# VH-VL binders against Regulator of G protein signaling loco (loco), part 1

Scores and structures below are computed, not measured.

Target 1, 177 residues: Regulator of G protein signaling loco (loco), of Drosophila melanogaster (Fruit fly) (q9vcx1r247to423)
Amino acid sequence: AALECRVIVGYLGTIEMPKQISHSSKLQTVRSCIRKLRQEKRQPTIVLMCITPDSLSLQSSSGGVLATYSSARLNFVSSSSESENRFFGLVTSAVHNTQIEEEYEPSAGSAAAAGHISISHSCHVFVIDTKLIEHAQHLQRAHEFRLQCTRDPISNLCLEFPNNSEYVVNLVRSMYT
Structure headers, positions and changes below count from the first letter of each chain, unless a header shows other numbers; antibody chains aren't numbered by Kabat.
F, E and O stand for the ipSAE by ESMFold2-Fast, ESMFold2 and OpenDDE, each averaged over both directions (binder to target, target to binder). V2 = 0.75 x the mean of E and O + 0.25 x the DockQ between their complexes.
[cut] marks letters that were taken out.
Atom coordinates printed by the task and the answers are left out, and those that the model quotes come from them; centres of patches stay.

## First folded at step 3 (VH-VL)

Design g13 (from a2 with heavy chain N107E A109D; framework fv_iratumumab)
Fold by ESMFold2-Fast, scan of step 3:
Structure g13 (fold): chain C 177 residues (1-177), chain A 126 residues (1-126), chain B 107 residues (1-107)
Amino acid sequence: as target 1 above (177 residues)
Amino acid sequence: QVQLQQWGAGLLKPSETLSLTCAVYGGSFSGYYWSWIRQPPGKGLEWIGDIYHSGSTNYNPSLKSRVTISVDTSKNQFSLKLNSVTAADTAVYYCARGGDTYEIFSEPDYTSFDYWGQGSLVTVSS
Amino acid sequence: DIQMTQSPTSLSASVGDRVTITCRASQGISSWLTWYQQKPEKAPKSLIYAASSLQSGVPSRFSGSGSGTDFTLTISSLQPEDFATYYCQQYNSYPLTFGQGTRLEIK
């Protein structure tokens, strides 16, 4: 019944994206973020990514929760390229009301004007690589943290996730071999 | 720049223990897998096992009961011991550097085995 | 264990020829495949890593392609120094495994 997908990934970092991102430029911006963090050549942080219909959470190897994003905040996901599918960027969004609530509250029938609401975006960059998983196993005895996804009892295929969670699950599954 | 030098073994009798050592120069020992590979005369390559600088090992299941790989991080060396040798263990033995997970963040410059030792011929005969 | 099978086992060619060697994995290995060249009495030399990335110092006439289970090594214009035995090797999972080798001989 309960849908869950758990996978080990390497976390490279997060870059705050420009406020004015056109729909057509999201992919290019994500790939730029991936390139920038790859060029730093830093050791990735091994994290457990847990995806449910309601949220995506990142947990440290020691079990601490590093971040949690509601599924509604999962805005965009893309790999680094069509031919090299090791890195991906996950864009999360946050909605900001630019007006002070006490000064003016829109009525239930009012629509917010474009100038009264702003949205910020952050690009989180991850790597999936069989050598990274093997390295994690050497360091942490994390053998059991291979990709685990709720499966249909009859077909033995991973179940579909609702909402934006499906995009992340599908990308991660496609990158694992 | 990175160079692997190996030594040890030579002529062995059946039932003896094969011992080889590989030293790493010109590069970092930490963060890499270090492997042993062998090649019987006129045949292909067979992976024996690898070791990480932490001492964690992986062995080929066909050899696991007879193989021990160890590391001396202070000397940047790793060693192979193969127990109870037979004529089937006659081969050229190579040490090699495996890829490093940290290399995936650079302009790609990693392979499964990008640097190799010169090889050591081990002959097992009575 | 992942079995790696090369085709052909031997190949005769002339200088200037375009040569292709294939490698098949018994299960998916993504792009975790290296191609090696080995000359008599010498250690293997890495040519291509991650299925398609040229190793530093290797001539541009060598190229690799493929993903999943099917892989190809191509030499676009064969040179005299290219006559050797070529091996593919997967590093997707343990134990690491090699193909049986392809011997490239003078026609």
Scores: ipSAE 0.006, ipTM 0.472, lowest interface PAE 9.6, mean pLDDT 79

Design g21 (from a2 with heavy chain G98V G99P; framework fv_iratumumab)
Fold by ESMFold2-Fast, scan of step 3:
Structure g21 (fold): chain C 177 residues (1-177), chain A 126 residues (1-126), chain B 107 residues (1-107)
Amino acid sequence: as target 1 above (177 residues)
Amino acid sequence: QVQLQQWGAGLLKPSETLSLTCAVYGGSFSGYYWSWIRQPPGKGLEWIGDIYHSGSTNYNPSLKSRVTISVDTSKNQFSLKLNSVTAADTAVYYCARVPDTYEIFSNPAYTSFDYWGQGSLVTVSS
Amino acid sequence: DIQMTQSPTSLSASVGDRVTITCRASQGISSWLTWYQQKPEKAPKSLIYAASSLQSGVPSRFSGSGSGTDFTLTISSLQPEDFATYYCQQYNSYPLTFGQGTRLEIK
């Protein structure tokens, strides 16, 4: 069974997205986020992306967990454009509870609590690069971190197809054509 | 800018334990592997081991039974202990760092030791 | 362990000369090789990483080439400050290993 997929990626950063966007504008917003972070030319952080049927987690090369997103929070995934398949954006959602209310004077700088739930979206930008993957695998072998997924013969990545995250795995796999 | 400063034992007798400490100034301790390298007088370089800020270690198999590297992230320090020393352990000992990231946009590159401590001469004699 | 072998062990040259130092790995290391310069009684200084990428602040007369098992460091026009010992180091796998060094001396 395809219970887990692990893939080494470079992480460029996260950008908050508008709360309400149409389906057609999601792709354009993701591509804008990818372009913005690429233009900053910051050094990517090596992370292991671990995908299971119920979650996606980001781990450091030493195995420390950096972030975990339940599968219900995985909203959208896309590359920067059809011709640029090295970079991709992953959109996650988060529910915020604004029910905390306090009796403060407006002049005290207290923002009014909305008294409702709201949903935010974040676009996380990653890059796939053979040189980066080779570097990260060297470091992981040194620390005896084991990838427990079947190796893909085309990309030489350790990938499996989890049921509810297959779209993310397929996008990553397509970047190695 | 970034500076590694080391201190510790200078003169030891056979069978004693070598202890050295390296402190990092002017830069982040996280995101790097922190290494120990030694050089016997008139000879080449030998890698001893490294440690990540999480405490994960790698040791040269030739020294693994005698070596311990530890980290104190609150002080931005890491230390080397080498047990049961002999005259063959006489060397200048260096601390150094290795980034765990590389540049992808400028020109993909893999860097090794980019900053070194000043070195500590350890002499083992009876 | 991956053994790194440098040749020559020492060489003599004059200012203005083109100098070539070779490093051979006992097994394939892709491009995971760094070149260092060490002057007497000082810590080594990184010159070239990933076999061919020049470290920031290092003069352009230094260059590196090679992949797999055979690597070369070249100094195109030797300057007085270049007389030193040079080491190659592989970063493909643990334990990290260095060559025995090449001492560059004035003629």
Scores: ipSAE 0.000, ipTM 0.474, lowest interface PAE 12.7, mean pLDDT 75

Design g22 (from a2 with heavy chain G98E G99S; framework fv_iratumumab)
Fold by ESMFold2-Fast, scan of step 3:
Structure g22 (fold): chain C 177 residues (1-177), chain A 126 residues (1-126), chain B 107 residues (1-107)
Amino acid sequence: as target 1 above (177 residues)
Amino acid sequence: QVQLQQWGAGLLKPSETLSLTCAVYGGSFSGYYWSWIRQPPGKGLEWIGDIYHSGSTNYNPSLKSRVTISVDTSKNQFSLKLNSVTAADTAVYYCARESDTYEIFSNPAYTSFDYWGQGSLVTVSS
Amino acid sequence: DIQMTQSPTSLSASVGDRVTITCRASQGISSWLTWYQQKPEKAPKSLIYAASSLQSGVPSRFSGSGSGTDFTLTISSLQPEDFATYYCQQYNSYPLTFGQGTRLEIK
């Protein structure tokens, strides 16, 4: 990718989100996931988060790729509240096809296997280490992905959001102030 | 009820290692975080670190190079070691339990130190 | 590290007075704040958690309010046993940090 933003973050863990959640409950679910992993008080794993317009990947301190998410799978990102700026949750989505066993009928021909589509969501929780001032400065200077939107002239509100990876970059940058 | 008892305090010389132990009686040791907190004479409180019954630790960065917290779950005890002490380490040291309430979607996580040990005065002098 | 600053550092009051102590965080901590009372030569006692929730057994004259960066502890009608030092503590992030304390003295 032509544009890339790299930042070192602490990774606290991943929680699979409940299947029966409304879009309006995602913020509260993310906040609950952040609180749960903070309450476990595990030492964060240092990871390199690499963000491009097309993907977000997590790399270990030893250089191994731990996970890669296309920008289309980046569903939601938030800190725990407006007042809390050190921890954030990233929600990724995955589409699953469940397969009903195919029955073979020799005399009449085979019935096609039925597919069942479901969507799962996982919340990944990170912390920004303020002692990494060099990386904060690097993130500020790296190819900046500013959130861009079409604004309504009357309300001055953003009507459309671009590439989902820009949400993550903008949140992370704001937390390094 | 739940009671924390601590021991191992005393007079130390500069460069020695501080060692304190806290034992938990009357309640569950597992499932809680256990902290060490200190207070220099006439000053405020400073958090040192905490430990989960699994052995996972968090340390105050100002002390991380010198501090080790460990657990002995078979005895319901946790211990503090602080290396290379100086006069600046003179303080009353407390062990404490972190009280957490957490329920997904219905109850925000809250934490406080709800039970404290009696305190151990450690004096570092030459 | 999140710095917690209390105001005033010392306060003189009389029994029956309404007393307010403030605590300011150097960055947003939502409601992740606990208030403690410490009497001379004793361990601190938790009074209020989550900025406004009263601990069991704590008298109703104690109350807490605030969110984000600005918090207050109020004693509606001061009693003789309330003369002590009060501390705020944040649990937004590690390391856990305390305010410098507010000493409440008899007038």
Scores: ipSAE 0.000, ipTM 0.447, lowest interface PAE 16.8, mean pLDDT 75

Design g23 (from a2 with heavy chain G98D G99L; framework fv_iratumumab)
Fold by ESMFold2-Fast, scan of step 3:
Structure g23 (fold): chain C 177 residues (1-177), chain A 126 residues (1-126), chain B 107 residues (1-107)
Amino acid sequence: as target 1 above (177 residues)
Amino acid sequence: QVQLQQWGAGLLKPSETLSLTCAVYGGSFSGYYWSWIRQPPGKGLEWIGDIYHSGSTNYNPSLKSRVTISVDTSKNQFSLKLNSVTAADTAVYYCARDLDTYEIFSNPAYTSFDYWGQGSLVTVSS
Amino acid sequence: DIQMTQSPTSLSASVGDRVTITCRASQGISSWLTWYQQKPEKAPKSLIYAASSLQSGVPSRFSGSGSGTDFTLTISSLQPEDFATYYCQQYNSYPLTFGQGTRLEIK
């Protein structure tokens, strides 16, 4: 009775974004983050991404939870501009309460510093294996993650093994908008 | 069996543009990074850059201002252009296939130059 | 850039000897390392990928070990065709970088 999607993806890393980003620059910032982590040629960490209406979590093959983001923290998602749709970025936000409890007297010419709420943004970059994978070829990975593969009746592909990043981006958007 | 074949100009004068082409036979062009690597006489190997079949490129920062790598997917070819050459660019130039590091469910999952072209000696002299 | 340093720069050995070549990275590269063999006037040939995985068609006398910053290539019983220059290469980050090479010479 609950909506839940599970997909296996590669995780490349996380980059902290500038504090103040215009709405028009979010897409370009995500693309820059994707490009930076792609250029590092680091081996991706295989993770299970679990998407529910309330949260998105990343799990290891042993079932250990690596990260959980509530729906309120899921800010933006976009694929790369590549024709193969292999990469996507997920932007999460975190609220930080900064309170200066001791009286602070700023130096001459400075703005006053006091208690405030700040928001940070992080871009998490993922990669999809875009090869068309027959059901039998990924059973070993499914067993590693203790998954029962769900076959899509239209494409005959396992939903847990997406063939492009647009599919995952659309799942995330549909769940959290 | 995969084979890489190279061709292009071998003798250049300072300030000219180096142009080399690599053709891929006997295997899939898609799904791999394709690299250029050079080796000056009696020295070690230096990576120049790579290209994916989509046209996405990565360049060695030391050469980025002078290097362009391009791909022609219809011919299974990729090419290197290095402008403003000097005597320091004298080297044997190799093209090579780099495994796609992002074939996360495929074996092997790691980057390795598993097939190389025959090499092209480029000499820059006045 | 990640600097790769090989040791020794050259060594002499006899057929049947056990040979070890070391490679050190200036920063951690996990297992993101490939070993190559290069004979005179030929392109390099990959031997070991992911620090310890043998390439298809490479004799079992070749093995690799290590992780992080310190890596070793071992030839358990040297054959005449093994006299060559050996290179390590990191794939952890761009730019891809090679060691300076180790020349293996007949004693």
Scores: ipSAE 0.006, ipTM 0.497, lowest interface PAE 11.7, mean pLDDT 79

Design g24 (from a2 with heavy chain G99Y; framework fv_iratumumab)
Fold by ESMFold2-Fast, scan of step 3:
Structure g24 (fold): chain C 177 residues (1-177), chain A 126 residues (1-126), chain B 107 residues (1-107)
Amino acid sequence: as target 1 above (177 residues)
Amino acid sequence: QVQLQQWGAGLLKPSETLSLTCAVYGGSFSGYYWSWIRQPPGKGLEWIGDIYHSGSTNYNPSLKSRVTISVDTSKNQFSLKLNSVTAADTAVYYCARGYDTYEIFSNPAYTSFDYWGQGSLVTVSS
Amino acid sequence: DIQMTQSPTSLSASVGDRVTITCRASQGISSWLTWYQQKPEKAPKSLIYAASSLQSGVPSRFSGSGSGTDFTLTISSLQPEDFATYYCQQYNSYPLTFGQGTRLEIK
């Protein structure tokens, strides 16, 4: 059966990150993004986050798909800090082929048409509600599907994914413990 | 019916540590945020901090350097310690349960306080 | 921190009157506001959460409205037991903050 972890989160917003970032600056940038969006002090948007080995999707409470990211686009995930450990940032990457496809006029040789591949990064900020784990357990017994993971048949534990999705599942799990 | 009962030191001198405990009876301890709130005589309410049954805490930044909230899940109790007290810390201190509802996603705080302790007057004087 | 300001700080009314109390947030808090009633020497009691949702067991004469920065508590027909101090509280952001209170007194 398909591996799937579902978690209800509050979505605070998205901030575009610098074109080139080191691994160390990535953590600092994520924490800056979390701080900035927290300081806006607005009500989070309720989102169902569905994580599979192949993708992470965000769905509205009405069931509309707001965004889908392939697992290969999941670049980094981190919480804000120990004292405020209900917020996390998810960094997604997008590969852009900047080759000029609109210029098909034969004014020069095709070999002179310059292309460039660049990568952009976006930081998406979420907040979890640690109380939802208790309510999710109650609701699951009543067949309400608000928070669930695909479970190991033997241990009945939420399965971890062996790809970029795995990092997201592991972080979210750690924030509920 | 859920009941919160609190106890602890009532009279303190400046620089001492305030210690209060709240016990929960008649209901589940897990799945709720447990808060401390204070009210100086004749003044309004000030939130101090909260704790989840897992031990996860949130503190008012104005008090964060002096405050510690802890939980004992085996006894359904949670406690407040506030160090280096001054006369400004004179207040009635309340413990309270953060009310949770299935209808509303809890954001960085929670919906409301549905059960309160009886209050403990703490007086700080030399 | 989000500052909550109530108006008026006190008002006098008679049994049967319609009473309104307002609360203003220094920045947007959506609908994340609770109203409390506090009688002398007692702990506060929750009346309304999420700006407009009536707490279980609270009489229907109490109602709340508003969103963003401006909120109102209304008592449609004041009863003797309603003379108390009322507080608003935001829970949009930590730290949780309360208004300064509105004291409702008998005329």
Scores: ipSAE 0.000, ipTM 0.453, lowest interface PAE 13.2, mean pLDDT 76

Design g25 (from a2 with heavy chain D100E T101E; framework fv_iratumumab)
Fold by ESMFold2-Fast, scan of step 3:
Structure g25 (fold): chain C 177 residues (1-177), chain A 126 residues (1-126), chain B 107 residues (1-107)
Amino acid sequence: as target 1 above (177 residues)
Amino acid sequence: QVQLQQWGAGLLKPSETLSLTCAVYGGSFSGYYWSWIRQPPGKGLEWIGDIYHSGSTNYNPSLKSRVTISVDTSKNQFSLKLNSVTAADTAVYYCARGGEEYEIFSNPAYTSFDYWGQGSLVTVSS
Amino acid sequence: DIQMTQSPTSLSASVGDRVTITCRASQGISSWLTWYQQKPEKAPKSLIYAASSLQSGVPSRFSGSGSGTDFTLTISSLQPEDFATYYCQQYNSYPLTFGQGTRLEIK
């Protein structure tokens, strides 16, 4: 059976991350993005998040597709913290073919610059809230497709699965149970 | 030059509420996490919780049921209340700034406690 | 919660000595560790953040290294003002946690 998870979440916004970011700093950057968007106190946009092995898509209540990310673009996912785990951040990567003048190539990340490749990272922030949704159907849907995995207690990520979509599914399921 | 000044109750009886206030001078209050940390006599440091200028808080789970941290942005102050104190709450209490990791976000993750208040000794005795 | 364990709990040294203090996290914290110095009856002072980055104004004899779970603070040539208690602290996840401290005493 193929992995598929559908969950209703509130979307708070997207923040562009530093252009050259190490894997070790992603957790702290995601937490910063969550805190910034929470402080804006904006009304969340209700979206249906559909996760498959190949992609993650965001759909409106009418079924219109707002955004689609291939699983290869899913870079990182994490909840906010133990005390406030209603929020999670999803980092997506986008590859741009950029011609960089040789004299403008940076010393750090020069391999990417020399390859005429620019990579951007965006952190998308979501909230789960039983007051915003029919959570009983949410919980039933999430439970139906639950995976068994060993989770990192700090990052709340599944350590055993290579498919990035599986990490997102496992995080989201854990937040609803 | 950033300075933190703190004040509040020094001597409490068991079951009372501990109340401390920290004022920030000489620097921006927004864009930083503001923490409370305590140190029992002769022992190590324990993080209590932090607050962002928006009022968003994080608490140490061991203290969460008894702790409230609040902010008054008009005065650049934040305060700690700890309910139902016992002798185990006897400590020097510090306020501190959590620092800024990423300037471009104006919403720091965490780096270090780079500025500290002078400390307030709170003694809980019958 | 992430437990931070320092070793040794205390050590005696002489001026001019090379001193090493270690800190171990119960879980991976990447490089998200700060070292503090605390003198009697004073608030702690941050020395090193992100495991190896010196705070401004901190003497170059202080250095930090490590990543993941094992971290080290080194004082290359101990000075009289360096006798103090040193603490490590992780900021990878909440709650923020400190080591139990290492007391550096005059030999």
Scores: ipSAE 0.000, ipTM 0.445, lowest interface PAE 18.2, mean pLDDT 75

Design g26 (from a2 with heavy chain T101Y; framework fv_iratumumab)
Fold by ESMFold2-Fast, scan of step 3:
Structure g26 (fold): chain C 177 residues (1-177), chain A 126 residues (1-126), chain B 107 residues (1-107)
Amino acid sequence: as target 1 above (177 residues)
Amino acid sequence: QVQLQQWGAGLLKPSETLSLTCAVYGGSFSGYYWSWIRQPPGKGLEWIGDIYHSGSTNYNPSLKSRVTISVDTSKNQFSLKLNSVTAADTAVYYCARGGDYYEIFSNPAYTSFDYWGQGSLVTVSS
Amino acid sequence: DIQMTQSPTSLSASVGDRVTITCRASQGISSWLTWYQQKPEKAPKSLIYAASSLQSGVPSRFSGSGSGTDFTLTISSLQPEDFATYYCQQYNSYPLTFGQGTRLEIK
């Protein structure tokens, strides 16, 4: 059986992170992203977050898939506070490969022959809010939204999520329960 | 020059509601967290909560059931209400600006209180 | 909640002395700690942020160090105007929490 956690969250938005940000500043950058998106006065979008060992996907309240991130792209997750189960940020990575394809092959020698690879990071901000949960429970699909974890059929113990997905699941569980 | 000026009730009886207001002069109200902090006589500092200009709040869990912080952006003011007061709520109450220095292109930012109101002594006695 | 413990609770020192105040967090807070100075009947003033960064306008005799759980505020050569109570505060997580204060008396 596959490990799967499904949870209702409010989605506030996504902010691109600067390149070459130091590892020690990731927490502060996530907090900055949370603050900026809270300021925009947009109502959070109700989203179903589905976490498996291999991926994290976001689905709209109507069931459409909004985004899917492989577990390898999950780089960092943190709440605005360890003791306050309300807001959290999820950092994902994406690899981009760009090349000069419109130029003829030997235009600038060895430099022009090189492809350029860059890595971008995005911070996605979510909220767990009792009012959003109550609102979601009044939607036709609300009863389909829940925190679901599979159990080992022999021992009846909860299985652990491997890979980066485990960290996200642990944070979400602490906030939702 | 940024200045915080606060006012409100000073003497309360148990079970009453504490109400304080802080006005911001000489600087931008937007882009900062605005906090309430209290200090009982002869004791240390306790953070009560903060509010962003959008109205988004964070509260100390020890006070969350009794505290409401609100903002009036048209007047550059924010206010504290603390319900069901007891003698344990006797303190000097401060409003303060929390730094929102988490710029996307900057090194690790910090949260510090760089401007403070003058303080309001609130005494709760029967 | 993260508890902040300061030591000593009070100390007396002479002008020119090197003074050290310590602060311990009950959990790791990285470098996310601010030191404040509070004089009698006045609001606190921030001295040092991010454990070791000096606030603008604060004399260079003040310095901070530490990371994780153990932090130190040092005054290299005490001056008469340094009579005050000093507080540490963590901003690693909500709720924001302060130490109980260290009262510095100039002999």
Scores: ipSAE 0.000, ipTM 0.437, lowest interface PAE 18.6, mean pLDDT 75

Design g27 (from a2 with heavy chain T101V; framework fv_iratumumab)
Fold by ESMFold2-Fast, scan of step 3:
Structure g27 (fold): chain C 177 residues (1-177), chain A 126 residues (1-126), chain B 107 residues (1-107)
Amino acid sequence: as target 1 above (177 residues)
Amino acid sequence: QVQLQQWGAGLLKPSETLSLTCAVYGGSFSGYYWSWIRQPPGKGLEWIGDIYHSGSTNYNPSLKSRVTISVDTSKNQFSLKLNSVTAADTAVYYCARGGDVYEIFSNPAYTSFDYWGQGSLVTVSS
Amino acid sequence: DIQMTQSPTSLSASVGDRVTITCRASQGISSWLTWYQQKPEKAPKSLIYAASSLQSGVPSRFSGSGSGTDFTLTISSLQPEDFATYYCQQYNSYPLTFGQGTRLEIK
């Protein structure tokens, strides 16, 4: 698994998912999250998404790392539909260990300390537009992220980025655990 | 409808700093590149630079050592400063709106400089 | 920098004429070219973007063609309001560059 992908995407936002969500309803919940953020008509934030088999990271145009998710945290990915292949939701998981009794002290020979494991799920919504790689806007984004961009002199496609939306979608899908 | 209004100093002496401001009305400042373009009397157009709402800038290399473009997103304004002016900097200066990132995600067409300010004549003379 | 060269630098024409203006880029720019019209004492007006796409509100007598390095603006039947200076501009790479302009004058 030597897959590495750097792609410029629009980020629409993150919605915390219900804690009681069943695995069988996850797809419908992700699609609802996509629909909700699309309906808010928010301007996408342009980020560089770096995808490897081990992690997914988001970087700002200033070069700062906004988020990094290990592959173990990548729970689910789905597009808004198969016919509309521009928007997708990425679900990340986080495990939290919480204590119910803050002033409690375990007794000698007793496991009386109360701890609970909780799992949270967040749905991050993105939009991809492969036509950006053919445009002056892609050069601007590459400069903002300090990326090297070599253009094909005939087609004007950026050779360092995937120019095929199916490839991007397949890489994202191959990473959920 | 989107309108750009610009203002600033009209008459400068050599070595002074040129300062112009452009305000955007009737539309969002986010999602667009905002450019400065100049035109010496009787001559063609020269792109000076642009800025995105994040503060990221691009400058024409011929002017990069003297030019600064800044943005004030709270006022929907962006400004041009050009240091160490000479008679060669005498021109009409325009602000203009460039491409829309959101429109690119919705429609693959790039929007050219579709809205322009009224222009500001800057004369550099002793 | 990408140099944009227009030809001719000026031409004279009569109302009803078919007018052709050309623009050549020193490097390939795909279709990332805009044509502008500028009248005296006014800001330029965008006519055509992406080499061949007509801007909203621009009369259909204006058309653009070309890709790579060679581009053409055509006015199929010249009208009195079309006498102006025309500029091409590439937006394939920074710095953005304009042609030197073509002045269209009444014969």
Scores: ipSAE 0.000, ipTM 0.454, lowest interface PAE 15.3, mean pLDDT 74

